# Ledger of designs, part 4: VHH binders against F-box/kelch-repeat protein At1g80440

Target 1, 354 residues: F-box/kelch-repeat protein At1g80440, of Arabidopsis thaliana (Mouse-ear cress) (q9m8l2)
Amino acid sequence: MELIPNLPDDVARECLLRSSYQQFPVIASVCRAWNREVSLSQFLHQRKASRHSQELLILSQARVDPAGSGKIIATPEYRISVLESGSGLWTELPPIPGQTKGLPLFCRLVSVGSDLIVLGGLDPITWQAHDSVFVFSFLTSKWRVGATMPGVRRSFFGCASDSDRTVLVAGGHNEEKCALTSAMVYDVSEDKWTFLPDMARERDECKAVFHAGRFHVIGGYATEEQGQFSKTAESFDVSTWEWGPLTEDFLDDTGDTVSPPTCVAGGDLYACWGGDVMMFLNDKWQKVGQIPADVYNVTYVAVRPGMLIVIGNGKALAGYGEATVGYICDLSSSRWVKLETHGGHVQAGCFLEV

## First folded at step 1 (VHH)

Design b8 (framework vhh_6fv0_2)
Fold by ESMFold2-Fast, scan of step 1:
Structure b8 (fold): chain B 354 residues (1-354), chain A 123 residues (1-123)
Amino acid sequence: as target 1 above (354 residues)
Amino acid sequence: QVQLQESGGGLVQPGGSLRLSCAASGFTFSDYWMYWVRQAPEKGLEWVSTISSSGSYTYYKDSVKGRFTVSRDNAKNTLYLQMNSLKPEDAAQYYCAREGYTYSWTPESFDYRGQGTQVTVSS
């Protein structure tokens, strides 16, 4: 069981823990013992515990239009771009086998452990709603197909991960544009979907976040109220298997009913709307920052200890550009630093640690 | 509150014409690119046409080029779709939509759409 010739196994294992995630498939190919070490769930846990893990920003980005910064006249091909935060290096994941026109349009991206999960969206060729689940393993650098989302095909639903085991989905609309009350949870390891009890409200185009042990579903609108976004929220407790009471005035502090908030949690709950960064504290939204003026529309927000990442669209001088505009905010100093980007429009994203 | 309200749909015979309208409110209409999308009974959502904020640039699905014309009146906050030489395959619920989170592409780029107006093409 000698991992590296002439080295004790504990020393050899420490060397493997310090490797880059891009080397995991290469390491696994060297010999059976190395393959076993990298494939163990304990490997990633030990890597995080020893502070050798790498933090990855994962984005669904359109390929840049070479004709300029204006509108693309053909459906763009979305690919997965990965930024490794420590090195500042960008890479692109391999395409999903069989998806020749790229990622589904308006798909959701979430992370569970060392896996990237791609859910739903619209087929870029047929414009049909997907019930597809695609899983990318950073340990093997391979895509697999997960169990399809059960029930009616839905689009524009709320989606959030507990980051550990499950992905939760709620609301959206069916192919007849009827807003949905149904919700469900996907167990990534068991490859199994389970329906939750229905929400109290129909919620098309809602936002969702997993925060403080609960799946929160925020805003959206009912079929008969199309375009009139609700200020309400409700949350599901996975441990009790029940929805909590409806919060009628969750968004009343915002003063903005024209768009749903972009919510994210990483210890504290944040939302971006009206050009402001808001933090939810003691049942109230509190302004904690101002988004840089060159971010016209926020498409993705991520929070990490002491750090907030905001990505959106730039508004070009002659119209809307293809430029992705990103910023990292140091929450202790409230200083914004521009994030260098290489791709076109970002439609979805998530953060993952390997 | 953002509202998009479509009108002008109805029953028409093959070869006929309809003019769809979309009344916009709750946002600065002249700042946004606008879209027409449709959904037939047995199909998913399908992009039909796009118009720039100024009206200077227009784009069309290949199957409707030469038959459909998109236009806008920024003073009236209204979007239009003139449909000529209608075919049975054009029968669908038609939706008005504003540009959304993706500003770099036109066919499916919208963050908001109206309730729709029904177009039926039959003899």
Scores: ipSAE 0.000, ipTM 0.192, lowest interface PAE 14.5, mean pLDDT 78

Design b9 (framework vhh_6fv0_2)
Fold by ESMFold2-Fast, scan of step 1:
Structure b9 (fold): chain B 354 residues (1-354), chain A 124 residues (1-124)
Amino acid sequence: as target 1 above (354 residues)
Amino acid sequence: QVQLQESGGGLVQPGGSLRLSCAASGFTFSDYWMYWVRQAPEKGLEWVSTISSSGSYTYYKDSVKGRFTVSRDNAKNTLYLQMNSLKPEDAAQYYCAKYEVTWSDSGTYYFDYRGQGTQVTVSS
């Protein structure tokens, strides 16, 4: 078959590999052969291998009040902002059809392949827990509705992606503010949820990361211990389909009252707390850097080889709340470079490579 | 350790009044904006009222304006919510919260409720 008329397929494929992700919907619309080519998981793998892939920082970011009213808004409108790392260009994704007041409050963002997945949160109109799953394809630039999260509706759950196929969810609380032990996994391509065995502990407001075939759930609190965050962690082994033993003092004596933002790269676990960047090494947390002083609260942290991205808030102000600040840290030099965030509060984020 | 202890809830008939209190400890109360939030059994968390660290600025959910009044006593580390003309839709578990909350990803209000809340029931 001929991908481009009068060109060998290998040469034609090389041309497609060099295209910007913003051109993928246009390419897919040209003909069946091009649509099929860019939809293959192998295509994205080849882009990464040839160093033509683009790294995207994806943020759920509140709209700013252009009038500068100074009034506090109870339900801000969230949209998806995208920063392409190589060019420094910011774009905004189209709104989710039918979501007139923006993204759900406290929703989770994860990436799977070339897809952005938006999970849960609270409906900005009714303030009821969402069981909704919204999927944005960077190949088509279109939203679709995924299968709803099964079981009781949950908020403030831990959520992590294996980056390849699945999204895992654990804990949170139900509509009666009862902390949950249940966990489940979503297969994005099959559009199916499967329950996992329950965790050993109830974990409201927990953090989660996926690393080396294991879904790690960290901290949180039980219903009877509301606001008293656990230092324990447990992890689910996707190969054995079993939770491992509870780790009692996983979060060392931090002095903090909440579970720290965490991220994983290349086998190393990072966390941000007490103004410090910590790395988990030899079963202990070790300080590897210091967060810039103008970051008051870290709302999103991500890592890539040799680099750490930190997004957070400045001090509270009347009106829309806190100024948003972001930084990229070179982990080898501990040097920080400020990101231009264009205002707006960030409630969630993820990193995606296409 | 941050602690927030709510009190003053109870059962009232429609049109009745209640005064909620929140005793704060473990942080410098006068440095934080404080919030009242509520949750009914089949509803998500709902913001009700905000008061600045000095008490000079107050904000309210539209449905409670003119009926609820938030206030604070920084010398006593106590936050208050005076609720008048209570309606059935006001029935909920009420929590006080400080401005800074790591689990609040909304960007609207950073709040941290460590207390167990106080139940408000409105029935005939």
Scores: ipSAE 0.000, ipTM 0.180, lowest interface PAE 15.2, mean pLDDT 78

Design c1 (framework vhh_8emy_2)
Fold by ESMFold2-Fast, scan of step 1:
Structure c1 (fold): chain B 354 residues (1-354), chain A 122 residues (1-122)
Amino acid sequence: as target 1 above (354 residues)
Amino acid sequence: QVQLQESGGGLVQPGSSLRLSCAASGFTFDDYAMHWVRQAPGKGPEWVSSISWNSGSINYATSVKGRFSISRDNPSKTLYLQMNSLRPEDSAVYYCAKEYTYRGSTYEFDYRGQGTQVTVSS
C-alpha cells in the first residue's frame, strides 16, 4: 500500500530515511506500513548507505547536584545520557521501569543494531549482583527486559557486542569474589543465552572487544592474584567456536595496575594507559597520541573512523569536586578538542548508529 | 585548624565487614572532595576511593570495586567507608584525606588524620 498519499513509495522512503531518530517512535505509531518500514533491518542499512544515519554516544552517567544534601548519599544515581554527534545535543533516556535508584552500578553498555543493551552490575541500593538484561529500542523509545544471564551471578566481567546480533560476556567474579573462566553469548533477537567453552584463565575485571569475528578478552586477574593484573589475552573465534591460544605478553610495557580502557574500530585496537593513547600494530603496542593532562583517570574510551573519544575524571582540586572531562581526537591530525560533558561520573558507554 | 579523625577499624576474619568513619573539622567539609587511602606495613600509600563534595562523582580502586562503598554526610561532616568481603590483602592503616597529590608512582596526602588500623587475619 501507498506509504504517503500521492507520493511514490521510493520518494516516501527517502523522506523516512532523512528523519531524526527521535521521531522513529512517532513514525512507527502512525500506521502499520510506516511501523513496518522503520522496523526493517534494511531501513537502518539504507540510512547508513545514504548518510542520513545519526551517530549517538551513549553514556551511563551520574546525576549532578542531587537534591537532599542533608541525607547520606552512599551511591550516585546513574542515568543514560545521549550525545548526537551531528547536532551536539544532549538528551536523557527514560528510566528503566522499576529501577528507582538508577542504573546498576558498574553495569555494561553495548549496542546491537538499533538497541542499547544494559547488562549486569550491582543493585545501587543493596550492592548485590544483577543478572538483569535491559534492552532499550531506539525505534520504539521503550525498555524491555531480556533473558537473565545464566549460571552464577557475575560482576566486573568483560563484555562486547558484534554490533549486529550478539553480546558476549566473559570472566568477572561471583558472589564470593572468585574470578571466573566461564563465558557466554546472548542472541538479542532470539532472547537466548548460550555458554561458550571456558577461557584458559580466570579473569576478574577484564576488558573485552569484538573484532573481525573474534571476541577478545584482555587482562583481568585470577582470584589468587587480586590486584595483580594479567598482561595476557585470549580470543574466541565465533566461526570455529574455539578459543585461540593464550597471548602471554599482550599488555607488555603497560605499567598500569588495571586492565586499560580499550576500544576497536576499522580493524585497529586502541587502549589508553599511562597518559598515552596506544594502538596495536604489528603485534606491538605503539603510542599514537598523548591524553590531555587534565584527564586524570580515563573511565571510557571509544573510537570511530577518524575519531577517538576519551572521557575521564578531572583531578580533584582544593575547594572543588572532581569534574567529568572529555576530549575528541582527530586521528588524522592528532588534534584534540574538548568535549562538553553535561554531567557527572561516566561508568560505561557505547556508540550506536541509527 | 584542620582535623580528621578516623575510627571503626579492628581485627576481623576474612569475609567480614567493617564500617570506617572519618569526623572532619576546621574546614568547610561541603566544599571538598574526600578520599580514603590505605597503607600496609612497608608499602607506600594506596588510593582506595574518592567522593566529590556533593556525592555526584564516586570512584574506587579496581581492587575494592564491588566490595567497598564510600559515602558522606555533609551536615555531620563525616566520611564513611563500608568494607564488605574483607580479605587479608585489605590489611592496612586506613586514612581519610581532604587533599591529595599524585606524583608519579606515589601519592602525597594533605590533612591526613591519624588513621584507623584494619587487620584481616584467619
Scores: ipSAE 0.008, ipTM 0.205, lowest interface PAE 13.5, mean pLDDT 78

Design c10 (framework vhh_8emy_2)
Fold by ESMFold2-Fast, scan of step 1:
Structure c10 (fold): chain B 354 residues (1-354), chain A 123 residues (1-123)
Amino acid sequence: as target 1 above (354 residues)
Amino acid sequence: QVQLQESGGGLVQPGSSLRLSCAASGFTFSSYAMHWVRQAPGKGPEWVSSISSSGGSTNYATSVKGRFSISRDNPSKTLYLQMNSLRPEDSAVYYCAKETYYFEGSTWTYDYRGQGTQVTVSS
């Protein structure tokens, strides 16, 4: 099948590569040849190689109630906000079908290819742990339901994607508030979960990151140590199917604070704590920047080559969510530019390039 | 489903005492820290007090420290707030709140599903 009548396929393919991600559902609907072309993993790879890809910051963000002052504290309604970095344009994804009160509370967001994956969290109506997996395709602009997370229902787990095929989950706590050692991996294309061997330590409220074939799980706390965050870390090698040795003092200088937001850019691991941006280099955390003073608490960190994105809360004066503040840092100059977040509290986020 | 049912409020004169109760159901009460939060008409919500899951640790807002005492009875799944030396500015609807696992700096995230109990301190 000719991609575009009377055009060579290489010319037609170049035209498709230049399209905005917002046009992908329309392109996919034209015919099977176009649908197949934009669905190929090579299509997204070629878009990145040709510099036609779009960088999307995806946030699970509460709706702002302009009349919130003087109201009873309510469970926030979370939606997906999307910022396209090149245009500065903010959009909102359609709601998940059947989720009338928004995204699960404290759900995790990761990206795999052109898909956004929403995992776990608490039902905003019942506050019972979700085992749900929701997948948004930027190709079709539609949600689908993935296979549920197996085993005991868990909340506040570490979660990271290899960006290509899988999502890995570890720790959290069960419905009895018992910290978990178990871990598992989700194959997005096969829609299947597989359990990993258990971690060495129970890790509630841990952080996770995927880097160089390893799933790193950092911090958290054991059941008997609620609020006493561990400085340990361990990592799962996906090639050997084994956890590596426990690192006792991985978070050497965080004090008695929550496990810090962590992320990876290129080959570098970053974390934010104490008003500082830290980079893990030569087996030590080194300060590489200072977070702007109006960011009281960092809730989400993402990096891309040369840029760090920091989202947090403004100075807290009330019990449930304060103004959200965000910044983009040019890592080469340490210059910060304020990001308009157009909403309330950010509970989770991910970066997606499409 | 998490349910919290507050009771014990009322109309009292300044200097009086009240004891608030919160009956919890739908979760393992003994595994969670609990909070009291209040909201006066025309004002934002104010965190009042917290108690650890075991009852071994308590915290209070500066405005109520020395006057209020938080306690819990894990077997009966009940949270209490003893309020002494009540002042007109303590007038508010009081809510019992289950701790969630997300802490944002100085601000706890929590869930309260009760109707609250109204405390009015007026002469």
Scores: ipSAE 0.006, ipTM 0.258, lowest interface PAE 12.2, mean pLDDT 78

Design c11 (framework vhh_8emy_2)
Fold by ESMFold2-Fast, scan of step 1:
Structure c11 (fold): chain B 354 residues (1-354), chain A 123 residues (1-123)
Amino acid sequence: as target 1 above (354 residues)
Amino acid sequence: QVQLQESGGGLVQPGSSLRLSCAASGFTFSSYAMHWVRQAPGKGPEWVSSISSSGGSTNYATSVKGRFSISRDNPSKTLYLQMNSLRPEDSAVYYCATPYSWEYGTEYQFDYRGQGTQVTVSS
């Protein structure tokens, strides 16, 4: 059946390609032909090629003024807030079914195709490590439960996606707070986990990025080195299925107190530490900007070509229900603009294009 | 590996003072914020006070503000809680705590795994 009666299919497709992502579930519900059209990978490819795609900043963010504040420390309720970069509009995703107290604490967010993947973290009621995988489809506006993370339950692990098919996980700590060497990969379409060979080092609270076919795991600390963050890095080659050699001084003389928030865009690796924005270029870190002084602790950093987003706490002893501080930097001009956020503490985030 | 040893509790009358101590080891004490948490019989844990790594900033639960004072001695790796004008409702096991995560510094949840020190305020 033709997409729109008495209209050429290419013209009908152009109309669908121009729709907002918020309309995708409505379009999919009209009839089988439209549902099939928006569900094709070609639909998203055509949408990006025609420049009708929307770029979304997705954040796991605490609600302001959590219940019970002032007498006992209230566990913050985290939800998914979404900023559409083109319009500047903020929205909130529907809650995960069955998660009555919000997102898992310190969960990881990554994007794969048109899907948002939420991994791990701590149960906000029991404070036990989750092995949960939740997948939100922007095509259907629905959550589903993915296959659970295998092996020992872990938290504070490194996590990165290849943006196309897989999510990779490494390190973190188990329920005894012992740092882990194990790593694994999740195939979103097959809903299947596979273990990787172990890393050379235990890495609790490490950072990860995916770049040029390699899963890079940076920093973290061993069980015997509590709070003493490693300067080392190692990377897994997806094509050979092997870890490369350990890089001893990857973070150089950064004065590390934590594994730096890291991100990658357009082939360039960025990290934030010591009040500075750094870029990895010519096998060394170079300062490319200075973080605004009112950002005390950077909790999230993200980059897109030419633009950097930095989000953090405004005070050393900040409440997690208090409004957060965020900025967008134009990397070509080094100009910072304050980002208005709709909530408190940001624990994780990612970019998604639909 | 991380070890926290609380001491200084005891049985006192209402209106009395006590000073609690916590000896820390297994981590770089001077680099991290520290916290006091208490748990009364039959109740969940209640945050009492926090202090920044330098000691330059302190924060208190409403129930103890003006009566309790948190301090630290980084060279000796010791955290203190000075408790004045004690009330029966202050009776609890007191724990010193590290942030749950070393990366985020001051957290809304705390890691306390020691035996604690018992404070009983009663005649």
Scores: ipSAE 0.215, ipTM 0.601, lowest interface PAE 3.4, mean pLDDT 82

Design c12 (framework vhh_8emy_2)
Fold by ESMFold2-Fast, scan of step 1:
Structure c12 (fold): chain B 354 residues (1-354), chain A 126 residues (1-126)
Amino acid sequence: as target 1 above (354 residues)
Amino acid sequence: QVQLQESGGGLVQPGSSLRLSCAASGFTFSSYAMHWVRQAPGKGPEWVSSISSSGGSTNYATSVKGRFSISRDNPSKTLYLQMNSLRPEDSAVYYCAKDYEITYHSGTTYEYFDYRGQGTQVTVSS
């Protein structure tokens, strides 16, 4: 069947490649041929190759509490906010079916292909640990439930995706507040979990990034070292299925005692701490910028080639829903442009290109 | 291993006072902000009060401000909540909570907390 009546298929494909991601569910509903075209992994690769893809910043963001009145308002209701980088337009994803009080507290967000993956966290009503995996497809604008995380229920774990196929999880703590050494990988398309070999260290409240075929797990603390964050890191090689040796002094002794927000792009690892933007270069952290003074706490950082996005809390306020402040930095000029961002506290985020 | 143990609850008449205690162990108590959270039957948890690691800063929910007083004794690793002029609507299980570690180090948000103890029941009825 012709993709578009009375147009050659190559011309029709060019028209589909130029469409907004918000049109994908509509396009998929027209007929089977169009549904097949936009569902192919080649479609997204072609959009990126032709520079018609859209870059999305995805945030788990609390609803604003504009008043100091009310019961239960101390427990924030998180939603998914989406910023399309090219247009500067904000939108909100539909709620996860059955999650009437919003996203799990302290859940993790990662992207795989055109899918947003929400995993873990605490139930906002009961404060019990979730083993839940929720998947949002930007092709269909629908949520689905993935296979639950196996083993003990964990919170405050590190996770990262390879962006193409898998999500990796490591550390956190169990329901007895014991730090974990275990790690696992989720194959999104096969909907299956596989355990990795254990890490060398217990790592509660750690951070993770995926870079150059390796899953890096940074910082965190052991059960007996509660509140004493490790400066160490270790990385899993997905090709050899082995953890590499520990890096003892991976994080600088700058006085920051937490695992910093981290991200990776184009072979470079970035982290934000102490009011500074740091790049890991030649086995050392080097300051490459200063975060604007009105960003009090950095809660999420994302990098594009030559650009850094920093999201955090504004001036410290007592209570719920501290003002959200965001900036985009041109790394070549060190010029910061304030980002319009509506809503409250950002607890997690990821970057997705469709 | 983080452990929190609440005590001091009971059955009292409206207008009465109670002093709640929370004994903490398994972490460096003096390094963390601490919170009191309560949960009444059929309701979600409600934040009641917070105190900074040094005790120099305190905050209260509007419903208890002026009636409740939070304090801490870092040498004994104990958190307190002095509750005056108790009302039937104060009836709940009261929990002691340690601040969420990353949120504390990156700034105090007061509502975000890591671990809660077993709780102590407060019932205010005539």
Scores: ipSAE 0.006, ipTM 0.289, lowest interface PAE 10.5, mean pLDDT 79

Design c13 (framework vhh_8emy_2)
Fold by ESMFold2-Fast, scan of step 1:
Structure c13 (fold): chain B 354 residues (1-354), chain A 121 residues (1-121)
Amino acid sequence: as target 1 above (354 residues)
Amino acid sequence: QVQLQESGGGLVQPGSSLRLSCAASGFTFSSYAMHWVRQAPGKGPEWVSSISSSGGSTNYATSVKGRFSISRDNPSKTLYLQMNSLRPEDSAVYYCAREWSYTGEYDFDYRGQGTQVTVSS
């Protein structure tokens, strides 16, 4: 069908490729041909190939206390903030239907294709562990409820996405405070969970990243080692469906760090600890940069090819609570650009390209 | 960078013991008094315990005095809460907090993400 009257379809497609993601639901509502066009996986691939795609930073961020006092007030209400990197414009996603007190506390955010996936955490009303999966489609601007996480309820687990089809979950602890060896994968399009073989180690409060076709689960602690974080890591190969051998010294370079550093993947593996930006090269962590001195506490780190984002708290001035401070680093130039962040504490985040 | 990370929570039987830890980084830990605060489902935050910067003085809420013990290890920058004789009413998310105000409860400049403690049969 003719996409735009009196224009060749190739020219009409170029116009659609250049549209803002905020217009996708409107475009999809115009007619079946337009809806079909923006729903094709080819559409997103073409946007990326032509450099018309938009890089979105998605954050679970608390409402700002109007007083800025840092007081412990009623449970913070978390919402989804979205930064479009090219324009610098901030928006807020609609609330999850039925979640009147905001996002689950300590939930995980990952991206798969054009979808944002919200997993786990604690219910902000009841404070019980969630097995819930919420999916936001940037094509429709609608939330849906995904299949619940199977097995025992878990909290403080490692979570990572392959960015293309699946979300992987490993470790955490159950309601008996037993650290878990179990792992599972969620296929977003099929809306189905599958258990993986167990990890070699129990890993409560672990970190996870997806890198080079492998799901890496880093650190954490066993039930008997409560609060004493492991320096080991292991990785699952999604193509062979097997865990690789345990790496016993993966975090040895962190010294006496009691918690595993924030690890992120985006072409290369990065981690932040001790005010430094580290990259995993030749089986060793190597310093590649230094976090700006006005980032007092790093709460969230994200990486994309050629770009690193660091978000944290500013320094306490006169003993009052502080605004969120963020920076984007161009990894090719090692230059930091201050990010204008609106809102309070960031508990989770991800990148999504549409 | 001020960072507080709580750990050690879980599901336990009444009468059990549990030890919570709070790993601190990004500030001179030995210079600040530290607090444990908890929040039960549907309730406001409750101050539980405090410890002076040197560890020489400790204070406890009446509801936990004699059962809980706060301690700190300044060299490792870690705060602890030893919880004994746990009761169902101790069920809450427990937060580690750095003191920011010299007056008033619940006035803290930083708290961690919390660790869930559930005491049930």
Scores: ipSAE 0.007, ipTM 0.239, lowest interface PAE 10.9, mean pLDDT 77

Design c2 (framework vhh_8emy_2)
Fold by ESMFold2-Fast, scan of step 1:
Structure c2 (fold): chain B 354 residues (1-354), chain A 124 residues (1-124)
Amino acid sequence: as target 1 above (354 residues)
Amino acid sequence: QVQLQESGGGLVQPGSSLRLSCAASGFTFDDYAMHWVRQAPGKGPEWVSSISWNSGSINYATSVKGRFSISRDNPSKTLYLQMNSLRPEDSAVYYCAKTWEYTGGKYTVTFDYRGQGTQVTVSS
């Protein structure tokens, strides 16, 4: 059957390729041929190749308390906010079924293909660690529950995606506040967890990035060194299934223990510390930019080819909360454009292209 | 990246007073609003009190208004909660918390990190 009556199939496919991701569930519901067309991995590849894909910034962001509420809320309700980069329009994803008080506190967000993965965090009511995995499909606009994280429940762990198939997790602390050495990988399509060999060091509140076939776990602290962040790093080679040698001085001496660096990957490794944007080049950290002065502290950093996003807090105002301040840097021109951020505090984020 | 250490809890009789302390490190204490949150066994967390970075804005939960007083000493990086006329219903683990974005807000508080807590038991 013709995809669109009285049009050649190639012309009809071109029309579908130009559709907004918000229309994908509707398109899939029209008929079997359209459902098959938008469900093919080829469809998303063709959208990217033809430059009709949409690049989404996905944030776990607190709701602002509505005017007229007489109730004092101790913990903000987090939701998923989505910015479509081309249009500048913000939308909100549907809530996770059964999560009536919003997203888990300090949960991690990563993207795998056209899926958003929400991992771990603390229950906003009980403050107990979640072992939950929630997956949102941008093709269906539906949430599903993934296999729970195995082993001891952990929070404040490092988490990174290879962007293709897997999510890797390392460190954090258990419910007794003991820092962990264990690591694991989640295969999103197979819905299976596999333990990795243990890291050389316990790493609570560590940072993780996936870069060049390696899962890098950076910094953090051991149980006996709470709040004293390590300068060390280690990386897992997914091809050999081995941790590489420990790097003792991976994080250069920044001289500041109150502002640990944040590391991200997107073709190249970037980190933000001391008001500077640093790039890992030729096995050394090199300053490549200066963060706009109205960003008091950086809470979230993301990089994609050609683009760096920095989100942080503005300076405190008397009787009013610190405003969320964001910037997008065009890496080719080194120009910063202020990102209009509405809503409350951002606790996590990721990029996704559909 | 934040370290908070609560102290001063204990077992007391109804009508007694306690003073809780929270020693902060790992961040610029005088740039952030600070909060006290408590959690009783089998209950969710309950916000108790907030104080802005400069003490210019102070707020209390209705259940503790007139009995509790929040204060801070920025030079020593310490947050305090003076609890007077304690009741059995005040029994809980008390946590010190930092807010990132909603520092002086009257309603919604965003918690960055909380410490290990300090146990307060009010019993006869």
Scores: ipSAE 0.000, ipTM 0.206, lowest interface PAE 16.9, mean pLDDT 77

